# Designs tried in a protein design chat: VH-VL binders against Putative uncharacterized protein F40H6.5. Part 17

Target 1, 136 residues: Putative uncharacterized protein F40H6.5, of Caenorhabditis elegans (q09277r678to813)
Amino acid sequence: RMVNFANVMEVGDNITITGHIWQNASESTFNLYVGMDPKYLQSYISIHINMRWATDGIVYNYFWGMWNYQFESYSTRPFSRGLPYVLSVVRGINYYDVYGNGQFIKKFGIIGSVALHQVGAMYGYQQWNIDTVKMN
Below, E stands for the ipSAE of ESMFold2; O stands for the ipSAE of OpenDDE; V2 stands for 0.75 times the mean of E and O plus 0.25 times the DockQ between their complexes.

## First folded at step 4 (VH-VL)

Design y6 (from x1 with light chain S32W T95Y; framework fv_bexmarilimab; at its last look DockQ between E and O 0.05; V2 from the best seeds 0.00; counts 0 for: pae E 14.7 > 2, placed apart)
Fold by ESMFold2-Fast, scan of step 4:
Structure y6 (fold): chain C 136 residues (1-136), chain A 123 residues (1-123), chain B 108 residues (1-108)
Amino acid sequence: as target 1 above (136 residues)
Amino acid sequence: QVTLKESGPTLVKPTQTLTLTCSFSGFSLSTSGVGIGWIRQPPGKALEWLAHIYWDDDKRYNPALKSRLTISKDTSKNQVVLTMTNMDPVDTATYYCAHRLFYDSSGYYFDYWGQGTLVTVSS
Amino acid sequence: EIVLTQSPGTLSLSPGERATLSCTASQSVSSWYLHWYQQKPGKAPKLLIYAASSLQSGVPSRFSGSGSGTDYTLTISSLQPEDFATYYCQQSYSYPYTFGQGTKLEIK
């Protein structure tokens, strides 16, 4: 599910999604995008959160013209296939704090050039249901 | 240089609320990336992380104790305050505050520690 | 939560000997988030090694760290009297942050 924000995500704002992970999921992904206009949304991802259910963790990256696979980072996965989840992403000045089921799981640094752009959309996709989306 | 010091009561009765203050110098909690954590150590046992607070007022709590803990800061006084409700003899421990940097590049370690304050919980 | 298991629980050595202390995580952590602290009786812990292998400023070069995944090691190449202390590993990879139970380094 894609959600375009009415206003840019500011420092201290959070986005929380809830739902259920498919019992036989292979991947579940959540992105925050740079840009406000869905018609002209650039392919710049401020934070990419990717759960590959065949592996032990969550993969984090950014997309700024290309993926930097050499610089991707990881966290533990507090989620299980077939079960409900709560994922929260909190915007800091030059970082994001990621929470799963109420547990802090990752601080992800925002690259300098990306941090100057406005975060205006989220997209959760692949093999999970997203039942609610809440922004504060 | 960086200095931290804990203060508060050394003896607490069961069911009371503990309030501890961390006073520091040599850095500012208004500086981006700076935070203060609280860690405790029961006599003869391992260290247990309790909570931390960031320069931007973001707060994190140990889930096992979250309902009992509140952390706050007063940047102008160079102080961080931890409160813990409903104290029990099992909470007897030395309580430390510690400085840390909250960047991926820093690995989120505690680089400077206060001297610790022993809090005994008994009737 | 991630459990850190340190071995041995107690290590008895003489000054001048090499000490090797182990820390095993219950699940894989990034070495970037594994740290070592030294604690002397009645004193606060002191950061020794961060990110598995980076020596904290002011810490003598006889201390070194290594490891990846679930297995991490702290080495002291030639023990000095002031090195007899309890050593703790810590992970900051996942909340809650956890510490090992400690290895006590004792004079023989």
Scores: ipSAE 0.000, ipTM 0.517, lowest interface PAE 15.2, mean pLDDT 83
Fold by OpenDDE, look of step 10:
Structure y6 (fold): chain C 136 residues (1-136), chain A 123 residues (1-123), chain B 108 residues (1-108)
Amino acid sequence: as target 1 above (136 residues)
Amino acid sequence: QVTLKESGPTLVKPTQTLTLTCSFSGFSLSTSGVGIGWIRQPPGKALEWLAHIYWDDDKRYNPALKSRLTISKDTSKNQVVLTMTNMDPVDTATYYCAHRLFYDSSGYYFDYWGQGTLVTVSS
Amino acid sequence: EIVLTQSPGTLSLSPGERATLSCTASQSVSSWYLHWYQQKPGKAPKLLIYAASSLQSGVPSRFSGSGSGTDYTLTISSLQPEDFATYYCQQSYSYPYTFGQGTKLEIK
C-alpha cells in the first residue's frame, strides 16, 4: 500500500517498516518514491527493494527516469518467509543504508543528483504484510 | 495518433452545473500509468489544474475546487467526464483535457492537449 | 500548494537575442517534476521541457531548461519569430499541480 509521508526524507531520517512475510511468498517488494503524494507508475522510484524468494538475496533497483530503466544490485537477505520482519531505510547524504531485522545489509548509493532524491512516500506490495510504517 | 477533444455547453448560467466530456483516441485508459487531466484558463489568465483521473480510477482534485468537481471515466467509450457545480462568471474559461503519452518521468506533465472549449458563464 | 512565480511578467526582446525566463517555487521541487510550456494565442499549451531539462521531442534545440531546488530557468539561445509567446512552468511534485502565472515574451 502507498504511504505518503508528511515530509520528504532528510538526511538522518529512518523509514521503519514492520510486518510479516507470507509463508509461501514468492516476492515481497518495497519502494521509496520521489515526490509528495506520488502516483505509482508515474513517479521515480528512489529505492526498489525486491525480495525474490526463489533466490537468497534482495534485489535493489533504480527506476530513475525512463520506464523500464533499471539499475540492479544485490545483497543478502536477513528475512524469512512466515516470520516477522523489520525493514529500515536510513537516508544518508548520498546514500541509503538498508537494515533488515537489525542487520545492516546494504548501502544504497544514490545515482545522479542527490537533490533529486526528495522521497515523500513508500509503497509496499506483494506477498508480505505491512503493519507499521514510521519515519523518524 | 493521440487526439483529445473537449465537448459540452459553451454557455452556462450561474449556479448551473457544467458537464464537459473529453473524447480521446490513440490510447486507452485501461493502460497502466495512463491518465487524463483537466486544466482551465480564464481569458488572458494563467492555467489552472482542475482534476485528474487515472487508469485505476484514482482521482485527484484541486482542493480549492474539490467540492464542486467530479471526474469520471468510461474506458469503453474513451471518454472522461468532468462536472463542475455551481458555476459562476469567474469560472468562465477555456477548459482543456490533456494527456501524457509516456510514463517516462515522475509526476504528470501534459504533452497532448485538446483544443480546449471556451465555457462562458453568464446570466 | 506549491506556488510557482515566473519572472519577468513580460519580456521584450528582438529576434536573435537570448531569452532567459525564471520560475521560482515556493518550496524545493525535484527537477523531475518541473516542466515548461509554450502557449500561443488561441492555442493549447505546448510542452517544451519536461523534468527541468529534458527537451520534448520536436522542440528546437535552442530551447533549454535548467535549475534545481526552487529556481528553474528556461532559456532560448537565439529567439526566432515563432518563439514569441507566453511561457508557463508547471510542477507535478505534489498535488495540486500548479502552473506559474506565465511570462509573456513579446517582440521589441
Scores: ipSAE 0.226, ipTM 0.803, lowest interface PAE 2.2, mean pLDDT 90
Fold by ESMFold2, look of step 10:
Structure y6 (fold): chain C 136 residues (1-136), chain A 123 residues (1-123), chain B 108 residues (1-108)
Amino acid sequence: as target 1 above (136 residues)
Amino acid sequence: QVTLKESGPTLVKPTQTLTLTCSFSGFSLSTSGVGIGWIRQPPGKALEWLAHIYWDDDKRYNPALKSRLTISKDTSKNQVVLTMTNMDPVDTATYYCAHRLFYDSSGYYFDYWGQGTLVTVSS
Amino acid sequence: EIVLTQSPGTLSLSPGERATLSCTASQSVSSWYLHWYQQKPGKAPKLLIYAASSLQSGVPSRFSGSGSGTDYTLTISSLQPEDFATYYCQQSYSYPYTFGQGTKLEIK
């Protein structure tokens, strides 16, 4: 599920999504995209949040024309296959704070010039449902 | 104080099923993100990861041994149980249970270990 | 499955010397998933270093780790008598989690 924002994401904005993890999930992914009308696989990703259900945690990265595997970051995962989830991402000045089921799980630093991270959309995909999206 | 202790038979005949219990205290397996794993070490040899179970009953197995392993938990008893079928003399090893530290972005390591229990498989 | 190869198999040194232990992965791994353990005879392993270079709480500062890609090292700057043990690297980049075969650090 792609959601285009009405305005560029600002410092203090909180994107919260809810839904369910599939019982047989292998991967679940959430991206914040640069641009107000991004194209999949072409647009830059300010934060990439990837749940590989065969491992213990969450993989974080960014995409700026290519992946940077030397800068991968990791956290624990409070989510479970087959259960509901709440994921929140809060924009800071040069970072994102990530919350899972109300628990802080990661501070992810924005790479490069903060001014270039004009986030205008989110995309959640793979083996989870996204039922609600809220920004405040 | 986090503690883990392995218990079960120390001598098993070939073809029998091994049942090991990990009893723990100082944390709850109902805590979100917490897991218990099993690792074995044959005498004088390297460590081998066997299986994990998580607070939400999600289970992970070493694919080389998956057909022989079953892991389960009883949160009310603070116990995790591993069974391993069709034991063979090559399975002789010290078996450890271990807690995974819940915190931080690199939390894919084992911070608290039980003392281990040596299981010998012979006629 | 990712194979971790440790070198040397056995390292004989005296107290006060510097030890350097090598861990080589069969493919590139993220350093965030590379960890080091110490094990003494009859004891469970003890975590020393996580994420290639982060020192676990309560571990003396003479221990340090470094590396990237396929090549990682554990360094002990001035060996103490209690440091003579077997050391294992471990990767958690992909399942199955694997350990190196160990480097035994023994007194000369």
Scores: ipSAE 0.006, ipTM 0.518, lowest interface PAE 14.7, mean pLDDT 85
ESMFold2 (binder alone), look of step 10: mean pLDDT 91; pTM 0.929

Design y9 (from x1 with heavy chain L101E D104G S106G G107S, light chain S30L; framework fv_bexmarilimab)
Fold by ESMFold2-Fast, scan of step 4:
Structure y9 (fold): chain C 136 residues (1-136), chain A 123 residues (1-123), chain B 108 residues (1-108)
Amino acid sequence: as target 1 above (136 residues)
Amino acid sequence: QVTLKESGPTLVKPTQTLTLTCSFSGFSLSTSGVGIGWIRQPPGKALEWLAHIYWDDDKRYNPALKSRLTISKDTSKNQVVLTMTNMDPVDTATYYCAHREFYGSGSYYFDYWGQGTLVTVSS
Amino acid sequence: EIVLTQSPGTLSLSPGERATLSCTASQSVLSSYLHWYQQKPGKAPKLLIYAASSLQSGVPSRFSGSGSGTDYTLTISSLQPEDFATYYCQQSYSTPYTFGQGTKLEIK
């Protein structure tokens, strides 16, 4: 599910999605894009949140012309296959705070030129349904 | 097993429109992250990317050829169609369709290819 | 448009020898977006290496890739008869996606 927001994300804003994880999910992914109307692997991703259900955690990265594998970081996963979820990403000055089901799970740093850009879109894909999307 | 096969005319006259169909099996274009690209190769020359279509109907074209190219899909038939207008002898090439899927970070390449179809443009 | 230049254009070697093929980009491309293909006469290209150094499943371990920035290399450690083919590098870092002109590996 791709959503273009009416306003760019400002410091203190949050993007919150709710839905259900597929019972047989192998992956579920959420990206926040710089700008609007992002194009697959041609647009910059400010934060990439990837849940690989065969593992115990969530993988975080950014995309700025490439995936920075050395910057890749991790958190615990408060979500379960087959169950509903609430995922929130809150914009700080040079970081994101990520919450799962109301629980703080990760502080993710905004690196270099990414800090100069404004998030205007999100894309959630792979094996989860996304029922609601809210910003602010 | 993933398979792709190109079909269409093998002989085209200058100024005519070429229509090629890619038929595939072993995956679905309704699956998030899946796309099909078209690549051509003139005899003895390098590969040239033409166009790509994604599961969500997002379409990409080589800017050098964009005015001549149209790509579309029929997900229910497992087909992707490429149309190229105003054919010229320099467009003589083997035309390939190829599978691409985003499996996560770093997975942006053509992993499965059709056999190719040679299209000759001559009077 | 990013131009990929492959060298040499033709490489003549004997079975058992080591082959080293180069690909130079006109501007820095990040290694995650450089890939290598093998093509035999009359056949479709086959993916060998993705993201500069990752070996595609089913490809023999004698193939390896390396590089960063503008300079990338494909190495075949001990040539087998079936390895004599044309090799292409490709970038997916920027549209349009581009391929090099190819290096033809031929029997000496």
Scores: ipSAE 0.012, ipTM 0.550, lowest interface PAE 8.7, mean pLDDT 84

## First folded at step 6 (VH-VL; framework fv_ucenprubart)

Design v1 (from q18 with heavy chain S106R; at its last look DockQ between E and O 0.42; V2 from the best seeds 0.00; counts 0 for: pae O 5.9 > 2)
Fold by ESMFold2, look of step 6:
Structure v1 (fold): chain C 136 residues (1-136), chain A 125 residues (1-125), chain B 108 residues (1-108)
Amino acid sequence: as target 1 above (136 residues)
Amino acid sequence: QVQLVQSGAEVKKPGASVKVSCKASGYTFTSSYAMAWVRQAPGQGLEWMGLINPYGGSTWYAQKFQGRVTMTRDTSTSTVYMELSSLRSEDTAVYYCARGPYYSSRWYENWFDPWGQGTLVTVSS
Amino acid sequence: EIVLTQSPDFQSVTPKEKVTITCQASQSIGSYLLWYQQKPDQSPKLLIKYASQSFSGVPSRFSGSGSGTDFTLTINSLEAEDAATYYCQQYYSTPPLTFGGGTKVEIK
């Protein structure tokens, strides 16, 4: 599910999504895209949040024409297959704070020039439903 | 099966521009693969110049070439182009197109396969 | 930007002998290193990923090892067809993608 924002995401903005993890999920992904009209394989991703359900973790990265292993990082995951979830991402001045089911799980630093991270959309996909999307 | 066929050798004067083509076949041109350009001066190593995503035409250039390189594509002919302007003698090199990276959330395949046959560009006064 | 330094620049080797090529990174890159082979007048060809994992069709005489900053490509019994220049490439910190300077291997 793609959601284009009315305005660029600002410091202090909180995007919250809710939904349900598929019972047989293998992978679930949430991206914040730079720009107001993202396209697959073309737009920069300011934060990539990837749940690999064969493990108990979440993989974080960013995409700037390539994926970058140096900045790949990890957190534990409070979500379970077959259950509802709440994911929140809060924009800081040079980082994102990520919350799962109300619990802080990760601070992900923005790599490179903060001014270039003009986030204008989100895209959530793969084996989860996204039922609601809230800004702030 | 997968092939990248480049345009022929060029001889240019300093200050001119060159435009090298790379025609792709044997796979879906507007897929999850980017196309890279890499050059190799005579007797020297490999130097990455940048990438283009053939589907939407988005480009990423190495800082050294920013302002002199332009990469474009034509989806109707499955062809990628690299144009280098304000040529100098140091730009004499073989210019390769190469398919990659492949974009996957599980596998970050930041390597190139296959490569084109190369295009020799000679810059002489 | 990560600098890769290969050594030696050149070696001339008797057929059936062992060839060892090193690649040293300016900072730790884990195991995110590739090896390419470029035969005379040909385009580069992938040999090894993740420092030690062979690509499809690569003869078993080729092996890679190392992690962190120090990496080695080994040809355990040189064949005439292995005369080529070998390049390492890192894919840990990108962009830019960076290559080593190359090691030319010739048959004595």
Scores: ipSAE 0.280, ipTM 0.724, lowest interface PAE 3.8, mean pLDDT 88
Fold by OpenDDE, look of step 6:
Structure v1 (fold): chain C 136 residues (1-136), chain A 125 residues (1-125), chain B 108 residues (1-108)
Amino acid sequence: as target 1 above (136 residues)
Amino acid sequence: QVQLVQSGAEVKKPGASVKVSCKASGYTFTSSYAMAWVRQAPGQGLEWMGLINPYGGSTWYAQKFQGRVTMTRDTSTSTVYMELSSLRSEDTAVYYCARGPYYSSRWYENWFDPWGQGTLVTVSS
Amino acid sequence: EIVLTQSPDFQSVTPKEKVTITCQASQSIGSYLLWYQQKPDQSPKLLIKYASQSFSGVPSRFSGSGSGTDFTLTINSLEAEDAATYYCQQYYSTPPLTFGGGTKVEIK
């Protein structure tokens, strides 16, 4: 389900997400959305994490209204099906640093107006469960 | 049944601003479709200007028009607006609104369908 | 940005003849290529998506092919109503979305 924040992330904020990935997951995805009341498939996505378990790695993209194949990027996958995970997102001045199980996995540059780029919610789907969210 | 109806032709002087409207009907205005603006100078090709997501009103402008174009929407009237300022003669063109892209869970339709009828904007001294 | 180069710029073709229009991308775009038809004084209309998939209502005489950097739109047996300018568009890199320069097809 969609998890809304009480407050949007600001520079210096650190979001820690815990949960688990289903044992039989074929594909798992995690999104951070721009806005305080985002809607699935309607709102822009600032952070996209996609894992296709038939292959290795993580697929990333930046969704500013559209999928950009040129912006598609990849990293190693520190996650495993059937196991709990820890995801950390750190808000920089014009970027987000994302860590998976303590390992740095991706830096997401903010495209567009940094001042207006407000992440207010997240969504895990395709057997990606979010159990806890903490913002520091 | 999906239809985009644009405002009428405009004649402007250099340095002025123009605001073109595009009223959408036949589908949920704030659904998974964005609205794009594409212009076409006389006898020339198509040029993408930017897009707006009617849901939330977020925009993405082509770099060429950054600082000079403003796209807005009125959800109550299902209308998108494109305002272009500091007009130049080279801005003389037919301006189209076009529905797209479409958001989906697996793939994205980064094409435009349908298109408005176009709005001719003439910039001349 | 990705540049699309169409060829030729203009064709004058006799009805029933085969028309071939090419679109070359400055880099590989896979199959993320569209074809539009724009008749005189009309808005563009989508013909082909994913390089080779026809849109609903598009006559069978229209077909698209290609992948990577080279693409082709073919009109098998040109009809008078096919007089128009045809544009390719890539949606691999978004934004910006970019169009080819267009190919004008006139009836001889």
Scores: ipSAE 0.020, ipTM 0.674, lowest interface PAE 5.9, mean pLDDT 88
ESMFold2 (binder alone), look of step 6: mean pLDDT 88; pTM 0.890

Design v2 (from q18 with heavy chain N53D N110D; at its last look DockQ between E and O 0.07; V2 from the best seeds 0.00; counts 0 for: pae O 8.1 > 2, placed apart)
Fold by OpenDDE, look of step 6:
Structure v2 (fold): chain C 136 residues (1-136), chain A 125 residues (1-125), chain B 108 residues (1-108)
Amino acid sequence: as target 1 above (136 residues)
Amino acid sequence: QVQLVQSGAEVKKPGASVKVSCKASGYTFTSSYAMAWVRQAPGQGLEWMGLIDPYGGSTWYAQKFQGRVTMTRDTSTSTVYMELSSLRSEDTAVYYCARGPYYSSSWYEDWFDPWGQGTLVTVSS
Amino acid sequence: EIVLTQSPDFQSVTPKEKVTITCQASQSIGSYLLWYQQKPDQSPKLLIKYASQSFSGVPSRFSGSGSGTDFTLTINSLEAEDAATYYCQQYYSTPPLTFGGGTKVEIK
């Protein structure tokens, strides 16, 4: 079940996202899309968080609508199924710092024009619930 | 072993353009290292100009230089260029390139190192 | 823009004395602060990253501390070769990515 939210981040901004992951989730995914009018499977995903609960860790990717194995990366997983989470996204000069439950999980480099890089929407799906989104 | 070698000193008239080069060696140029440009007027402090990401083509210019600065890269020669147009006397400065920041799947460097030797650009009538 | 204010602008210090340089940010920048050393006619050299982490090859007498808005660079027992201008830089927010005004340290 997908949750759609549009927002724009500038350098120094911090988005705090809260929600919960389903107890029996098999796979959970969170995306941030570039652009003010992003389209699913047609827009660049600046942040892609994918958790396959049969395995450990988090899989990340940079892709334009489609998974690109060349940009696949990994980190530890500070999240748990059936529990609430806090996701923090901090906009740097040419990157996003992402924190999960207070723990740094990954830095996402910004590809393309940094000055024009905007987040048009976020999607949580595959038993990834977004309850609140706050910009600071 | 990592080195940034910049082009030589330039003397320009007001209104002209200058293009400074920064050749990188000792590491993979098309890696996730960005390249920043910083200038320093004589006897003054450091001033951030912007950066370019050779890997992804990302660019960011300080607002002060928007519309007047252009940063480009040549991957075949591992060289980054900074072009500043409509030169003014206050543009007289030593211009530095500096490697960084770096971001990848497993390593991050939110700092700048090393720096080029600097290029003096003198703007005078 | 985020303004970094360094203090003092200048200080003359006797060798082996402790040197303290401060950098104050106009807003919280967490630990996104760098310290540089620049000697005359040389390029800046990185000393400290993330406010308190020494860069590779930096002598142990150099240390950084602070978070949020107040930061300090300390030279414990100044050496003659430490005569230089020191700059702080924030990489938290733009535009522009700002430096402090610099602190010139001379040897008495």
Scores: ipSAE 0.017, ipTM 0.640, lowest interface PAE 8.1, mean pLDDT 88
Fold by ESMFold2, look of step 6:
Order: structure tokens, then sequence, then C-alpha cells
Structure v2 (fold): chain C 136 residues (1-136), chain A 125 residues (1-125), chain B 108 residues (1-108)
């Protein structure tokens, strides 16, 4: 599910998605895209959040025309296959705070020039349902 | 068959510019594939110069070439161009275009395939 | 910038013999390494991705191994058509992508 924001995400803004993880999920992914009205994988990703259900965690990165694997990082995962979830991502001055089911799970530092990370859209995909999207 | 066909060899004087073309066929030019440029001086190894996304025309240049290289594309002819200015004798090389990387929601290709046949640019006084 | 050092620079090898080419990275790159083959007067051809995964259509005599900083390309039984220069390339840290200096393999 892709959502274009009406305005660039600002410091303090919180995007929250809810839904459920498929019983048979292998991967579930959430991206925040730089720009308004982005095109999938032609646009930069400010934070990439990837759940690989064969492991016990979440992989984080960013995308700037090519993947840069030196910036991969990891957190624990409070989500389970076949269960509902709540994922929140809060924009800070040069980072994102990520919450899963109300629990803080990751502070992800923005890579490169902070001024270039003008986030205007989200995309959540793969083996989870996204039932609601809220920006506050 | 995916093919990248490049323009012919060129001979240039120091200080001039060269513009090499790379015509793509056998796939959707404005798909999720980018296009890279890589050069090879005579008897030397490979050196990455930069990348262009044909969909939107966005470019990324190696620092060494920043300010001297310009990559463009023409979607109506499925052609990518690399222009290198202020040529020096050290710029004598075979210049290759190469397709990649590719990123879709279900598949990633972090490599370059295929490559064009190469374009020899000779810079001599 | 990540530097890739290949060795040896050159090998002259009897047909059917094993060829081993090494690539050493200046810092850990995980398994984000490619191997290319370039025959004389031809463009490079991809052989191995992700350090050890054969690309489609590559003969089974080619294999890659290693992770971190030390990587190896092996040709288990050299054929005449394998006379070429072989390059490693990292895609761990971008930009820039970097290539090794190459290893030329000739038939004795």
Amino acid sequence: as target 1 above (136 residues)
Amino acid sequence: QVQLVQSGAEVKKPGASVKVSCKASGYTFTSSYAMAWVRQAPGQGLEWMGLIDPYGGSTWYAQKFQGRVTMTRDTSTSTVYMELSSLRSEDTAVYYCARGPYYSSSWYEDWFDPWGQGTLVTVSS
Amino acid sequence: EIVLTQSPDFQSVTPKEKVTITCQASQSIGSYLLWYQQKPDQSPKLLIKYASQSFSGVPSRFSGSGSGTDFTLTINSLEAEDAATYYCQQYYSTPPLTFGGGTKVEIK
C-alpha cells in the first residue's frame, strides 16, 4: 500500500500503520520515500524497514539509487506471524524512532545530508496487510 | 536479446569534449534498470564513472569525474549518453555502458549485465 | 573508498589444471562481491554474484568463495575458452563501486 502525504514529513510527525502479519509470511517491508509522489525504486528511501520472518529481527537500511549495505542495522521484532501489529515511525531532527506494538525498538540515524531527506510518501508491501494509515 | 550498442571510436584533442551514446534494446528502457558507465584505460582495469536512471534522468557520478561528466538519456530512442569534458591524455580509454542495478518489489539485481561493446576514445595532441 | 587487491596479476596455466584467483578487500564487505570475466577485446561478463552464487549460463567449473575481506574465484578444470582477465567488484559501499586490478589467465 502506497500513501502520498499532503506535505513533507516534519520533525515530530508520526506515521502509524496497523494491520496483521500473514500466517505464512516470509518478508514484510515498510519504506519512507523522499519526495512527493515517488516512483517505486526510482525514488530514494529515507528509512527501509524489512522484517525477514525466518529470523528474529528487523533489518534497517536506506536507498539512494543503490543499496548501501554498510549501513544495515538490526533490532528485535515485537511482531509475530498471524497476529495484528502496530508500527509507528517518528521523525526526529536527524533520526527516526521506530515503535512496534507500542514498544520502542530502534533509533535509526538519517544517512547523509539531513536536508535531503524530505519524506513525502510511504509504501508498505509483501506478506502483511495494512488496514489503517495515520499521520499525526 | 537485451543489447547495448555504443557509438563508434573517437579521436579528440586535449581540452575537447566527447559524447558517447549507448542504445538499449530488448527490454523496457524506462523500467527499474539503471545504466552505468565504466571505462578502461589501455592495458588497465575497470573504473566506474557513474550511473543514470533512465526513468527520471537522475544521475550519480563518481567524485573523480564530478564537474566533467554529464549523463543524459532520450527515452524516445532508448539511448543513454555520457559526455566527458576537458579531456586529458589520461582519459584515453574504452568507455562501456552497462545495465544495472535493478530493483523491484520482488527482485534485486545489484550487478551490471549486459555491457555494451565499448567505445574507444583516444585523446592525443 | 574500498580497495580490492587481486592476486596474482598473471597466471599461465596448463589446460585441465585448477586456477585460483584471490581478491582482498581493505575492509569487510560481507559477501557483496562480484566476479567478471573479460576475454581479449570483449566487454566484461558476469560470472559470480554475492561472492559464491553462479550467474545464469556460467559453466559449473567456475566457483566463488569467501566473505568479509578474503575472496576466491576458482576454475576447477581450465578450458581453452577461459583464457581471459578476471575482475572482482564490490557493491557493499556505494558510491563509488570499485573493481580489483584484474588477473590475467593464459593457456600454456
Scores: ipSAE 0.161, ipTM 0.702, lowest interface PAE 5.2, mean pLDDT 88
ESMFold2 (binder alone), look of step 6: mean pLDDT 88; pTM 0.885

